# Designs tried in a protein design chat: VH-VL binders against q8jgw0r23to198. Part 1

No score or structure here was measured in a lab: all are predicted.

Target 1, 176 residues: q8jgw0r23to198
Amino acid sequence: ESTVYNLLTSPDCLPDLLHGGLAEQGVTELYILTTFRIQPGTGNTIFSLYNPRDNSKYFEFSVFGKANKAILRYLRRDGRMSAVTFNKLNLADGEKHRLLFHLKGLEVGHPGGFPHSQGALPVPGVELHLDCRLVETLRDLPAVFNGLNNHQAVELKTMQGKAQEGLEELKLAYGD
Structure headers, positions and changes below count from the first letter of each chain, unless a header shows other numbers; antibody chains are not in Kabat numbers.
F, E and O stand for the ipSAE by ESMFold2-Fast, ESMFold2 and OpenDDE, each averaged over both directions (binder to target, target to binder). V2 = 0.75 x the mean of E and O + 0.25 x the DockQ between their complexes.
[cut] stands for letters that were removed.

## First folded at step 2 (VH-VL)

Design f1 (framework fv_fezakinumab; at its last look DockQ between E and O 0.03; V2 from the best seeds 0.00; counts 0 for: pae E 12.9 > 2, placed apart)
Fold by OpenDDE, look of step 3:
Structure f1 (fold): chain C 176 residues (1-176), chain A 120 residues (1-120), chain B 111 residues (1-111)
Amino acid sequence: as target 1 above (176 residues)
Amino acid sequence: QVQLVQSGAEVKKPGASVKVSCKASGYTFTGYYMHWVRQAPGQGLEWVGWINPNSGGTFYAQKFRGRVTMTRDTSISTAYMELSRLRSDDTAVYYCARDEYYDSSGYDYWGRGTLVTVSS
Amino acid sequence: QAVLTQPPSVSGAPGQRVTISCTGSSSNIGAGYDVHWYQQLPGTAPKLLIYGNSNRPSGVPDRFSGSKSGTSASLAITGLQAEDEADYYCQSYDSSLSGSVFGGGTQLTVL
């Protein structure tokens, strides 16, 4: 059975999930679905998982309409920040777009740890789907989804300003 | 055929709350935004807010923020608008109206309206 | 008090042409948002008359037409009929309010 969290209405569910809740539930794959509309020529951060204590980023997706690109920023498991640029993604055209992040290879029982097993475990990664099309595959997994330490706080920030109503959907889902 | 059936007229005292329902049929309920518009007697139309039945997301006019709550029950294709701390100037016919987008492509179907009377 | 400005009333004889203006601002009509028009017969709910500035829904006679220019829009009714007597409202979206806005409404009287 699948579990779905509406992060627009229940963003407060994130801390418990990311502080070991997912691991406790044996979650190895995670889905983040977002549906949004951005005006032509504009840009915005669609959503951001960050540490409110120091404003450090864990997982952030931003659209730059004029540049016709999007950027995924995330904290790597080795503690460094990574940025993936998606060029020629027409996400700011005034139309509704749906993005699906498929996170695979979440570690169960080792929150925040480095992968130790070189065995038959699937390679951790993220697949990005745009409007039902696979756009990008990352052979890397944001650290935040492998669990946060007790001293790490997390909060969700969504699209800001007058454009916030353009964010129609933001869900986190796992399970069968 | 698309239909929006609203609940019956309400009479409330000042300070009370009212919850109006709007049952949708003839289309995919979660596929369209539901807007709420009210009209005081002899006055014009006033936008109250919208709800996305799919996500449950809402946006309210500044005037009603803090007093209005829009919800939906997808299992019965019904949208709800609750207005609290009622005042006499809240007396109006309240309409639910379907729209494809939050920024409006035109409200193509309307409920028949629900009269809410607020009087001491 | 309405964000969009309409004349309170207009009148015409049967067969005549009448126009109803809808004046907005740079944050709504002038920002490029579409204008929609609604007809409200006495004692009834509003009905979509024009959508997307100039499009007619199915069942709306071609006597009704809409246009938009600059910060204003206009509804034109040709061959005025007795059944056209109603209130008419323009509607758009306002970026400063992030919400739908209506005109004050125009009462059309057929003489």
Scores: ipSAE 0.000, ipTM 0.567, lowest interface PAE 12.4, mean pLDDT 90
Fold by ESMFold2-Fast, scan of step 2:
Structure f1 (fold): chain C 176 residues (1-176), chain A 120 residues (1-120), chain B 111 residues (1-111)
Amino acid sequence: as target 1 above (176 residues)
Amino acid sequence: QVQLVQSGAEVKKPGASVKVSCKASGYTFTGYYMHWVRQAPGQGLEWVGWINPNSGGTFYAQKFRGRVTMTRDTSISTAYMELSRLRSDDTAVYYCARDEYYDSSGYDYWGRGTLVTVSS
Amino acid sequence: QAVLTQPPSVSGAPGQRVTISCTGSSSNIGAGYDVHWYQQLPGTAPKLLIYGNSNRPSGVPDRFSGSKSGTSASLAITGLQAEDEADYYCQSYDSSLSGSVFGGGTQLTVL
């Protein structure tokens, strides 16, 4: 599993969204904050970023309680999807979870902007923060998806119908 | 109870157009994508496209672009698929199917299908 | 023809186990897109049997299960019953086609 993480340090592992449209808008850091409660034994996609014109996916997070795993999917520069599976991570436990995804561009080694946070992901340019003290600071950053969606054909999908009852918060913001 | 009720069977000549309807009930019509899938007699399932009933936005499989048009009427919770310039190989059962607006859900409810027969 | 490859037929005796494979490529299953499975009884519309690789909708018996590895997925049916005689289809998304794709279907015969 450590060798898998080393392979994921390749620049090819960063989402195309961060290299194209978002970077062209001057966005170097993107934050996705979500709060949810999912009943044991169930599974669901918490959110996905996708292109509504061709239904292609850029970035997606799913939780599968029956398999005790969470899956992060993202689009590579070569147009292929990559998936990171977190085995033995059960977020479908009937409890409230608050997750912050911090997506950085290609500038590895750039000052992080966040203190060390619990639950860091081994994916280059993507950080998962649990119980982050800076969450309130991020809430003050403008939500950019409505503007970017209008200009860049990016849309956010989330849990719908019965599953939406467990979704308390889904917020997007950017920073420089 | 979720129900998708489709229009009745159609017989068309080559070159004609057909418009199939799918009336939804038992859920919020604008909260779910509607997909269209067809099946020729004795053959497999083939995806045609989808419509977002909330926005009216559509996306079609490349094979059908230029011949298919999907629309909806939110006042009566009904989705429509119109296929033009019909050929004999368009003979199939056409299904509408609901997608819960996230890709891990699959098509959870299907209409019973509308048989479209294209013959001279 | 079909983008996802399934065997055209499988058979088993009542009480036995069968598995139905669904083979994709790097642009669909291998790209991390979920696999869904549908059961189609003769003369009826397809019914969602498995979604998101391994999840069962309400009302689907636990003898049906799904799994996914690499570029392939499989549907397992244990304790075969006569009522399971049907066509089974896998479905996913293909990034090169930018759309939904189905397998060719597998006819299950319960002997």
Scores: ipSAE 0.005, ipTM 0.523, lowest interface PAE 11.4, mean pLDDT 71
Fold by ESMFold2, look of step 3:
Structure f1 (fold): chain C 176 residues (1-176), chain A 120 residues (1-120), chain B 111 residues (1-111)
Amino acid sequence: as target 1 above (176 residues)
Amino acid sequence: QVQLVQSGAEVKKPGASVKVSCKASGYTFTGYYMHWVRQAPGQGLEWVGWINPNSGGTFYAQKFRGRVTMTRDTSISTAYMELSRLRSDDTAVYYCARDEYYDSSGYDYWGRGTLVTVSS
Amino acid sequence: QAVLTQPPSVSGAPGQRVTISCTGSSSNIGAGYDVHWYQQLPGTAPKLLIYGNSNRPSGVPDRFSGSKSGTSASLAITGLQAEDEADYYCQSYDSSLSGSVFGGGTQLTVL
């Protein structure tokens, strides 16, 4: 069986999940699926998991239509910020696009390090699929998905203003 | 410069508890697992468990479940291991050791160890 | 009752080659988990010597090498020197125990 949260209708579940709820349920993989439409020449943050106390970004995907760019920002587990820029993705074209983030190697009793591709345990990382095509593989897992401590606030921000109706879907799923 | 500075030696009586500290510096404390490993006099290395300082999540070797508690204080970059109901065969040097999350890199930095002596 | 089996001792003359074995099972090395090696000089903390089966951290000379095959791993030391006299431990992960496991240790004596 699988569990699916519709983050557009039930965003209030996120803090509990990120403050240990995923680990408590033994989650080792999860999916974030978003479906959106961005008009040409415009931009927006599709979604952002961020700390409202200092505005730092735990995991954020933004589209900048004027620059024809998309940027994934995330906090690494080592405390550094990473940014991945996509210059070859035409996302602000007025059409529907589906992004799937497949996050692997979440922490559940895996000390001593994860095996490489030797068939034992999932390697930590993120696979990004755009319109059913793998477009990026990150070798590290954003820190937010292995749990936040009690002093790390987290909120979800999504597309704002007139663009908000262009965000059709934002879901978090695991267990399938 | 990565450093793991452990608390000083302890002498305890059977039945007591001990809490060993490990203060990290020179890296992002919450970005790495912290393992605890002990070594009895003249014996080999024995894994006790780990803590993820970011989440506070822990996992203990079966032998120590029910007697060990690992915690951390992220405001001072310090990990702790507490062992209760001590007995003579708990006499050992207790090490903290850092472990990368992303790669199979082994335990790349170790504390100098804390000798815990349990005597009658 | 080390999960990984190492010979208790090994010896060699200066300049010679020695090999230290680390024998596991299908739940650890045989399942594909990496092997790491540590050197422990008398009175000191362990030091990472080999990680990910065969990689040397900065500062470890290339006369130390590691390998893995089947359910076993091996540490080879060539050009043996007096300063190599130490205890050596292998380490891996065991899926049945859901945790890190160490070999029993090998005392290397340089004759």
Scores: ipSAE 0.000, ipTM 0.536, lowest interface PAE 12.9, mean pLDDT 84
ESMFold2 (binder alone), look of step 3: mean pLDDT 93; pTM 0.952

Design f10 (framework fv_fezakinumab)
Fold by ESMFold2-Fast, scan of step 2:
Structure f10 (fold): chain C 176 residues (1-176), chain A 124 residues (1-124), chain B 111 residues (1-111)
Amino acid sequence: as target 1 above (176 residues)
Amino acid sequence: QVQLVQSGAEVKKPGASVKVSCKASGYTFTDYYMHWVRQAPGQGLEWVGWINPYSGDTFYAQKFRGRVTMTRDTSISTAYMELSRLRSDDTAVYYCARGTEIVYDSGTYTFDYWGRGTLVTVSS
Amino acid sequence: QAVLTQPPSVSGAPGQRVTISCTGSSSNIGAGYDVHWYQQLPGTAPKLLIYGNSNRPSGVPDRFSGSKSGTSASLAITGLQAEDEADYYCQSYDSSLSGYVFGGGTQLTVL
């Protein structure tokens, strides 16, 4: 049978975000926070993180209300594109929804750490939190960190035109 | 099997516009980028641009920006390329070609299936 | 003019080996972008022959092989056959142009 994601409305489950734009290098952690309201039967790309030089996508989230699904696309560090379809997410329901994307890159060394560290493992991947509920965990290294560390252009794009009226919040924050 | 079926030959006057179609079958249309590549008579291949059939996003080679528009209709699995303000040196065979899938197999950008081409002749 | 440089023609007899070069620069092949190869028979659309520098699609004979070194790539055809007579194009991506680039094409004649 079908699976439905349960949404929570508690505001206390969101982490504190660091103020900032996208760093040019040395970024190992990204947070993308967005709040939106989509009318039933509608849908479009909520936001994308992309290279404006060639219009290629690093990370993109889209909602299709008529199909009752959402799609997450992101470029892996190995150059492959991942696409994940979320069935049964009722995001085009006329209600406010808050999404937090937590992208984790590969850490290079430990700040003030030990050169002979044998037990530490990197925890790269993508976590999707919807209305304070963890919906998905993807364990492939995102290419956006390689792009930023190599000084590639990275920009954030969101809904345009009439759809823009549904966008209440869009924030980017990064950690070292 | 994968097939890309293109519209028939067109003859246009300088300054006119032309719209070429490419109907896809044998795969999920929205899972792969669609590219357009042209070839003038006796010349080599030249990339024009791509469209993401799922999102409608496009990107065009600098030479064609401002006069090419790519669109698609997902209900009939068809991509379109419209070129405006035609010049005699736009005379070429225009190919549609399937690009890398949204979930990449090899991690590279390549054109694995091609339409048979549409000859566009621009003459007075 | 073409961004990637190929010889305009190459020839060989049946059973021989021929090599077609593709020379790029630091903004394309030299920047690490993969090279792909296409075969175009007279009057037909191009067909993917090699992708990702050295991989063959299903149905392409192992007589065809690709390699890449520095700013250049090569297509090798061994055991040359009459049906190999065609135009061959290399293709990559160029970061300075923000677009896909092709070689000028090489006409292979089987003597």
Scores: ipSAE 0.000, ipTM 0.469, lowest interface PAE 16.2, mean pLDDT 76

Design f11 (framework fv_fezakinumab)
Fold by ESMFold2-Fast, scan of step 2:
Parts: structure tokens; C-alpha cells; sequence
Structure f11 (fold): chain C 176 residues (1-176), chain A 120 residues (1-120), chain B 111 residues (1-111)
């Protein structure tokens, strides 16, 4: 038989997150929410998470409506940059779009095989949700958790250019 | 310089216990996990478990639970692995190996190994 | 046997390129856990060769490189030399076993 899904029609796909109670556990989940409207044939970098001390990029999202649909670049824990191109997404269509990036890391302090909570099924990586629909899943470990959990500076910025004129919302949230 | 110095070869009878030591030097002993890995003659590497020298916490591979015990003595920077109820198929070289905080980091320094022979 | 699958042997001539594969599953390499590689010369302890999928420790020549895609990883050795004859092991973490896991090992022979 076919499976039945509960399709949310609400524009708010963000789960309930605790902003407190993270001190001892470390940051293991990160949500980046952005809402934008990009005109056809235009586009630029929407946002970047970076280390202001050396200007290195942890996570960067760009929309190009002319040839490429969208590009996600992020630093992996192995020190290499990952670049993913979304060719089937037309985000520069003059309409409002809401993107949610859900980044998943490993539990801190238990490298040898003991998870913080029993029964946890770790699937580290990056999920991309477009207008409350899961569009992509990437199974690379993002390096941003190394920065956050080592108390390094991590800042969120939007790049100068046409993308700033269409940017309506940009938020960052942490979870256990 | 980082060094892991292991105890000498052991010959044991089936049913006995063996305790292998691994003395660390050249780094902060409590700053790194210590793993134990074995290798039967002509065979591959098999993970046994780890100990956190800072907390004394341990975790063992399912195959060895109930037979292995890992301990440490922070005053002499030494980790121990004791394997009980020995069988002939426990004959192997047993290595200790240093490991940092999480899966990004490898087992970066290894001891030279301790040959444990189990025979009647 | 081994949780990660490697070919039991590979061979090449001096100066050639060889590739050693390491095949896992959705609970280890496919879950995003990093792959490390160790070189074991006859009669010696394993030595770290590649860590975090593609990083080289100090002292490892750039002839050795690592990569990872999906549920698999590969170790590439270019400019093969006689001193590269050794056993090579991949390693990752497995969430379903809650264990560090190794490949079965690959014996490299230089012709």
C-alpha cells in the first residue's frame, strides 16, 4: 500500500526549540531560516555563517536565477568545502520563498560509541526545506558545530548586492 | 614526544585472565581517550573498547562485554585492559591507541602491541 | 566478519596508481561518519595515513589521498613505490553497533 503524509500548510515549519539548557550538552542542532523574493535573472549570496577572526565561511547560500538555480557551500569537519547545486529549484521566480536549513551534528564528548541519550538515531548532515517541504538531505558533518562548541566566534551576515533587497527574514536558532 | 609503551608478551592457559598495560607519555594523559584494538595472527583489526582516563568511564564492543575490563591509573599515566575466560581464539596482538574528542579525530598514535598467546 | 568491505588484495607496478575501496552502509559511512586509513608494514603497529576522509598527518606524502562518497570511501596511491607494500585498513564508526569498525584490510603488492 501507499503511505499517507500529513502535509503542513502553515508557513511556519520551525519546531519548538529550547534556547536554554545547552551549556553542558553542547550545540547538536542548528536551524537557519530565511525568507526572500528574488526577481528572474538576478540573484546573489543570501547569507553566510562565518568566523569573523579569519573570515572563513562555515555555511553559505546563494541564488542565481540566470543559469544556476541555487548553490549551497559549507565547510565539512574534514576541512574540505562541500558545494551542492540545486538545478531543479527555481528560486528566482519573483515569488516569496521560505527556506529552512536543519543542520545535525554528533553528540559532544562521546566519540567512542556512547551517545548522550539512549535510543538516539544519529543521522548527521544537512536538510533543506523549501516552503515547508523537504527538498534535499546531505550526509556530511558541518564544521560549524566545531566553532560553536569551542566558543569560537560565529556570525551571520548577508552579502551586499541585489539579494539584500529581496531578503525579508533571516534567523538562526539552536537546539539540543 | 607522544609514546605508548605496552607490557610484554603473555602466554596463558584457556580459562585464565590476562592484563595488558599501556603507559602514556609526551601528552596530557587525561586529555585523550584510550582505545584497545586486537589483531589475531594473519587477520584484520578488531575494536575492543575505550576508556576515558579523565572520568574512568568505559565502553566495550558487544562481543567482549562481560569478559573485558578497562581501567587506568592517572598517577602513572597507564591504561589497562583485562580479558578474562580466555579462549584459543583470543590469541592476538593487543594494541592501545590514543584518540581525541570525536569521530573527526583518528587513532593517531598506537603502542607497539602485546602478543597474548592462549594455548594448552 | 568485517563490517566495512575492502578488496583482500591489490597490485600495481612502480609509478602506477592504485585505488583501495572501503564499502560501508547507512549506519556508518552512509550516516556521515568520517573514514580514517591506516598503513601496517609487516611486523609493525598500524600507522595513521589519512584521517577525516582526506587529511594527511605530518610526514605522509601527497601521493596518498582519500575520498568519500555515499556509503563508500577510497584510498588512492599515485607514483607507487616498493616501500608502499603493506596492509591498508579503513576505519569508521557504526551507529547501529555503537562501535568503531574496521575494514578487513587490503594487502598491496608492488610488482
Amino acid sequence: as target 1 above (176 residues)
Amino acid sequence: QVQLVQSGAEVKKPGASVKVSCKASGYTFTGYYMHWVRQAPGQGLEWVGWINPNSGGTFYAQKFRGRVTMTRDTSISTAYMELSRLRSDDTAVYYCARHYSDIYWPFDYWGRGTLVTVSS
Amino acid sequence: QAVLTQPPSVSGAPGQRVTISCTGSSSNIGAGYDVHWYQQLPGTAPKLLIYGNSNRPSGVPDRFSGSKSGTSASLAITGLQAEDEADYYCQSYDSSLSAWVFGGGTQLTVL
Scores: ipSAE 0.000, ipTM 0.484, lowest interface PAE 16.0, mean pLDDT 77

Design f2 (framework fv_fezakinumab)
Fold by ESMFold2-Fast, scan of step 2:
Structure f2 (fold): chain C 176 residues (1-176), chain A 124 residues (1-124), chain B 111 residues (1-111)
Amino acid sequence: as target 1 above (176 residues)
Amino acid sequence: QVQLVQSGAEVKKPGASVKVSCKASGYTFTDYYMHWVRQAPGQGLEWVGWINPDSGGTFYAQKFRGRVTMTRDTSISTAYMELSRLRSDDTAVYYCAREGYDFWSGYEDAFDIWGRGTLVTVSS
Amino acid sequence: QAVLTQPPSVSGAPGQRVTISCTGSSSNIGAGYDVHWYQQLPGTAPKLLIYGNSNRPSGVPDRFSGSKSGTSASLAITGLQAEDEADYYCQSYDSSLSGYVFGGGTQLTVL
């Protein structure tokens, strides 16, 4: 299990990120940035956001090198899981890839003067950006914001060994 | 409902070739790699190779290169393994097995569904 | 010869605990590749018992558990039952071979 990382330096193509307030202001946007290099014969879960008290998972991304598949799994606000397979993304090619996940939930409370980050999703859902290009948009509401705003523990878990050497960057940022 | 159905037992002479089939049902055939594993009588499991049913791409264990060929027919969801230049020590049960990945757990590499095996006997 | 090393046999009485080891090297288990375990009852195809070092497929009782440390993995069976009598195989991926490797198998005898 790893600490949530703040973005201290941002590449040209990343949206401007703001420090979001938890508690009474609520969290309505989440950005997950990851950079990795996966060899063709390997693969693993790159990261998971989960509740360590009951091991329920909110959001998980895996790259399966041999199958040339990437799988995104996330808990929807209605309590059902979404699982999406990207069989056209060749992410286990031995090259460095940078992914940005932009998650937007429903607003909880007044924004409090924190404007939305550049590139914010127009409606609740999930966007996947690969190397600064939008690859996918999913409009199922992510439940992770219920966890963040309901005093539940939310932790980031990284790769667990076989592809650990390939994980170069994993960062989270919150926005209102 | 997911199952792999293999062709029946074969008896071959040394030097011949054998082609074993594995018909998949209950899932999207092109979504999962298919592996071939053999087991000689009274011996352990030995990996032969894999085929990607989507692309037709293959990879074989070094021991079998030059003698094994894996193919598939997506129209009938069937994978094939052909082993040529058979020797008596190729006598074994040959299994096809699906390389699973679990959407919920994010794993790969495990062989989650197996055919019941095809006995290939090589004798003079 | 098998790439992963298992004891050829283990035995236990009903209700007891047995442990089956699987020893690899720096190119497989030691490189961080997951270990999977298969149960093979006499005359049947292997069945996936443990995947990803410690996870159980649906239908596998919690008496079976897996663990991994360094270059080795272990399968533990608690509350041993007569129907557990079978051959058990560990499996991983080997980067130097660019392929899948199995242990030599362990015959479990329930006394």
Scores: ipSAE 0.007, ipTM 0.526, lowest interface PAE 9.6, mean pLDDT 76

Design f3 (framework fv_fezakinumab)
Fold by ESMFold2-Fast, scan of step 2:
Structure f3 (fold): chain C 176 residues (1-176), chain A 121 residues (1-121), chain B 111 residues (1-111)
Amino acid sequence: as target 1 above (176 residues)
Amino acid sequence: QVQLVQSGAEVKKPGASVKVSCKASGYTFTDYYMHWVRQAPGQGLEWVGWINPDSGGTFYAQKFRGRVTMTRDTSISTAYMELSRLRSDDTAVYYCARDLYEYDSSAFDIWGRGTLVTVSS
Amino acid sequence: QAVLTQPPSVSGAPGQRVTISCTGSSSNIGAGYDVHWYQQLPGTAPKLLIYGNSNRPSGVPDRFSGSKSGTSASLAITGLQAEDEADYYCQSYDSSLSGYVFGGGTQLTVL
C-alpha cells in the first residue's frame, strides 16, 4: 500500500515544473511514474488508484504480454468508466520501460497569456510518456482529482505476489 | 486435439496437502497461461490462481495466498496445483483451464474434466 | 459469496427466447472489463460459450449472443432447445480484488 507523494521523486526526464507541497487550494496536476519489466506472455495490473471506502477505481494501468497491448481504465468526471487500449506500445518485451502519466485538471485563474517558455494553455486530460517520449494524449478529465480535492481517500494499489516481480518503481507526485 | 487431462480423485484429512496435476496436449504448452478454478458440490465457480508455463510465474487469489502453490514441468507439459492445510470447506472439484490471452480479461477456453478433492474426518 | 449477481434460475419453452443477466459494479464490468459466459451441463466441466462480451467460439450456435452495458451484461438464448438445459455462469475481472470473478450461476430449465 502507498500514500500519494507531495514531491517529485525522480530527477530523470520528468518535467521540472511541479510545485512541491500539499496545497489546501486543491490538486490540479498529478504525475505517476512507473518502471517495470514485463516478460512476453505475462499479463499484469501495474497499479491502481482507488477509493478504499467503496473500492471504486479512479485510474488503473494493465499490461497484457501475449496480446502485446496495454490498457488504461479510468473514471471520467461524469461518473462513467473509460477503457483505452494501447496497441502501438510494446511493453511486454522483457525489457525495462519507464512510463510517466501526467494528469491535468481544470486550470483555475484569470484567462491571460502564459510566459513564452511555457508554450501551451493547460488542457484537462492525460498524457502518457514512454521512455521520455510523448506517445498518447487523452482529453477526458479524470475523476481522481475529485477524490483528492473533496477530502475522499485515494489509495495506491500495486500488483501482488509473483506479479510484483516486474515492478521496479512506482511514484506519485502532485502539484497545485 | 487440444486436451487437458487431470489426475484422479483424492480423499484427504483436514490439515493435509493435495497436489493435482493437469497434462496438456494438442498445443504448445508454454504459449498459454493455465488457470485453476474450483467448484464446491452444488455451488458456483471460484478462481484460485494462474501460472505462466513459460516463466513459471504465478498469481493467486487473495483467499488462497499462503496455502496454494502452482508449478509446472515443461518437459511433460504438465501443470500442478498444491493446496496445503486443507479444511472441510476445501472439498470441491478443481479444474485446470487454458487462458484466452488475446482478451483484456482472461477467458478460459479449454477446461480439464476436473479432480474431485474430498476433505473429511 | 458471488461477486457478480445472476438470477438463480430462468425457464422457457422450446423455441422461446430467454435472457440471463449478470450484474456487476464499478470495479469489474463497470470498469470496462470484458464479460465471458460459460455453459455447464450436469456432471461436466464448464464450456466457454461467449468471450469478449459478444464473440462465439467455433462450434457455438448463433442462437447464443452476449451484450454488455454499463455495469451489467446479458446472455440471450433464442430458439431454446432441450439440450440448452444447463447452468450458465458469467465471468469478468475485478480490479479491487485483483482477480477473476464469477456470477453465482443461473440454472436454465427447458419446460
Scores: ipSAE 0.000, ipTM 0.503, lowest interface PAE 11.1, mean pLDDT 76

Design f4 (framework fv_fezakinumab)
Fold by ESMFold2-Fast, scan of step 2:
Structure f4 (fold): chain C 176 residues (1-176), chain A 119 residues (1-119), chain B 111 residues (1-111)
Amino acid sequence: as target 1 above (176 residues)
Amino acid sequence: QVQLVQSGAEVKKPGASVKVSCKASGYTFTGYYMHWVRQAPGQGLEWVGWINPNSGGTFYAQKFRGRVTMTRDTSISTAYMELSRLRSDDTAVYYCARGLWFGELSDYWGRGTLVTVSS
Amino acid sequence: QAVLTQPPSVSGAPGQRVTISCTGSSSNIGAGYDVHWYQQLPGTAPKLLIYGNSNRPSGVPDRFSGSKSGTSASLAITGLQAEDEADYYCQSYDSSLSGSVFGGGTQLTVL
């Protein structure tokens, strides 16, 4: 129960994102904001959403400064784990970076029924925003919403040990 | 409007392979999983597996591993299911169906492709 | 054999109420995974009837309702009509199989 309840207020771009999709549908949108400063040559897991009963990971982001890369690991709806490597983000540069993950579990649609599925409508997936700029879009369906909506244990874990010194902010907000 | 159009009926001999197609229209093909489900005559629904058209990733039910292959062609919004080493008990209607995030549910289904394995 | 257990048949007269059960285990419904229901009219493809335990897609009448408790789920149909004569299937996810699982199906006969 420790892991869920902060509305994100700090980034200028977040209020525009929160204006949409906060309707009555259970948890259909998840926002994860983190602010960090990672020194060159260091690296660690920035955050992880996991099931504490079996230590399985729903969604995890790590930065590896020695290799100048970041890795996103997430559990897909089909029960398989995916890993996405970002080689172009240069996050271990000693400067403050603000990352927003916007996870969408359902497309926009009419209350009480299935959303209309046409080519121009938003689709479920994961968006990564760096300093209020959209930098990546993933269309795999994330499984974390099944955990949240079916009352399965979901906890948030942050950087550990010496790497904790680089973490300045970590917030999580649910849409409804 | 969403449509899933499947290939026509097939008749095969035991030991052969069959490849069924499912052409999607009316939505973003890469935004949804494609499920495959079969139904033998007078029998219930049996889940075969999924493909993620965006990544090409697949997951198959244990019963079909080693015999089934799912692929897709994003340029023509078409998914394929190939089943090899056919047996007479593979005779069934094979459905494709669009998958959503809610517990692997399928909201739109193709009309089905009858595959008959005989002689 | 099906992973989820349904009665093979159920019957009722027009205007009556029937309930179709779907029994799972600790690795599927009992693990908290949602239950979905499909209706298959004779000679047609299945159609989604209920999703996420109790939600109706657009176009599904309110006389169809779903519920879930413990390791089981139920589909209730009130005000039975002749056109409801069909096969009904429940579906969930099973963590031990890491895949979708269906019930064996229930044939509804409207007398």
Scores: ipSAE 0.006, ipTM 0.477, lowest interface PAE 14.8, mean pLDDT 75

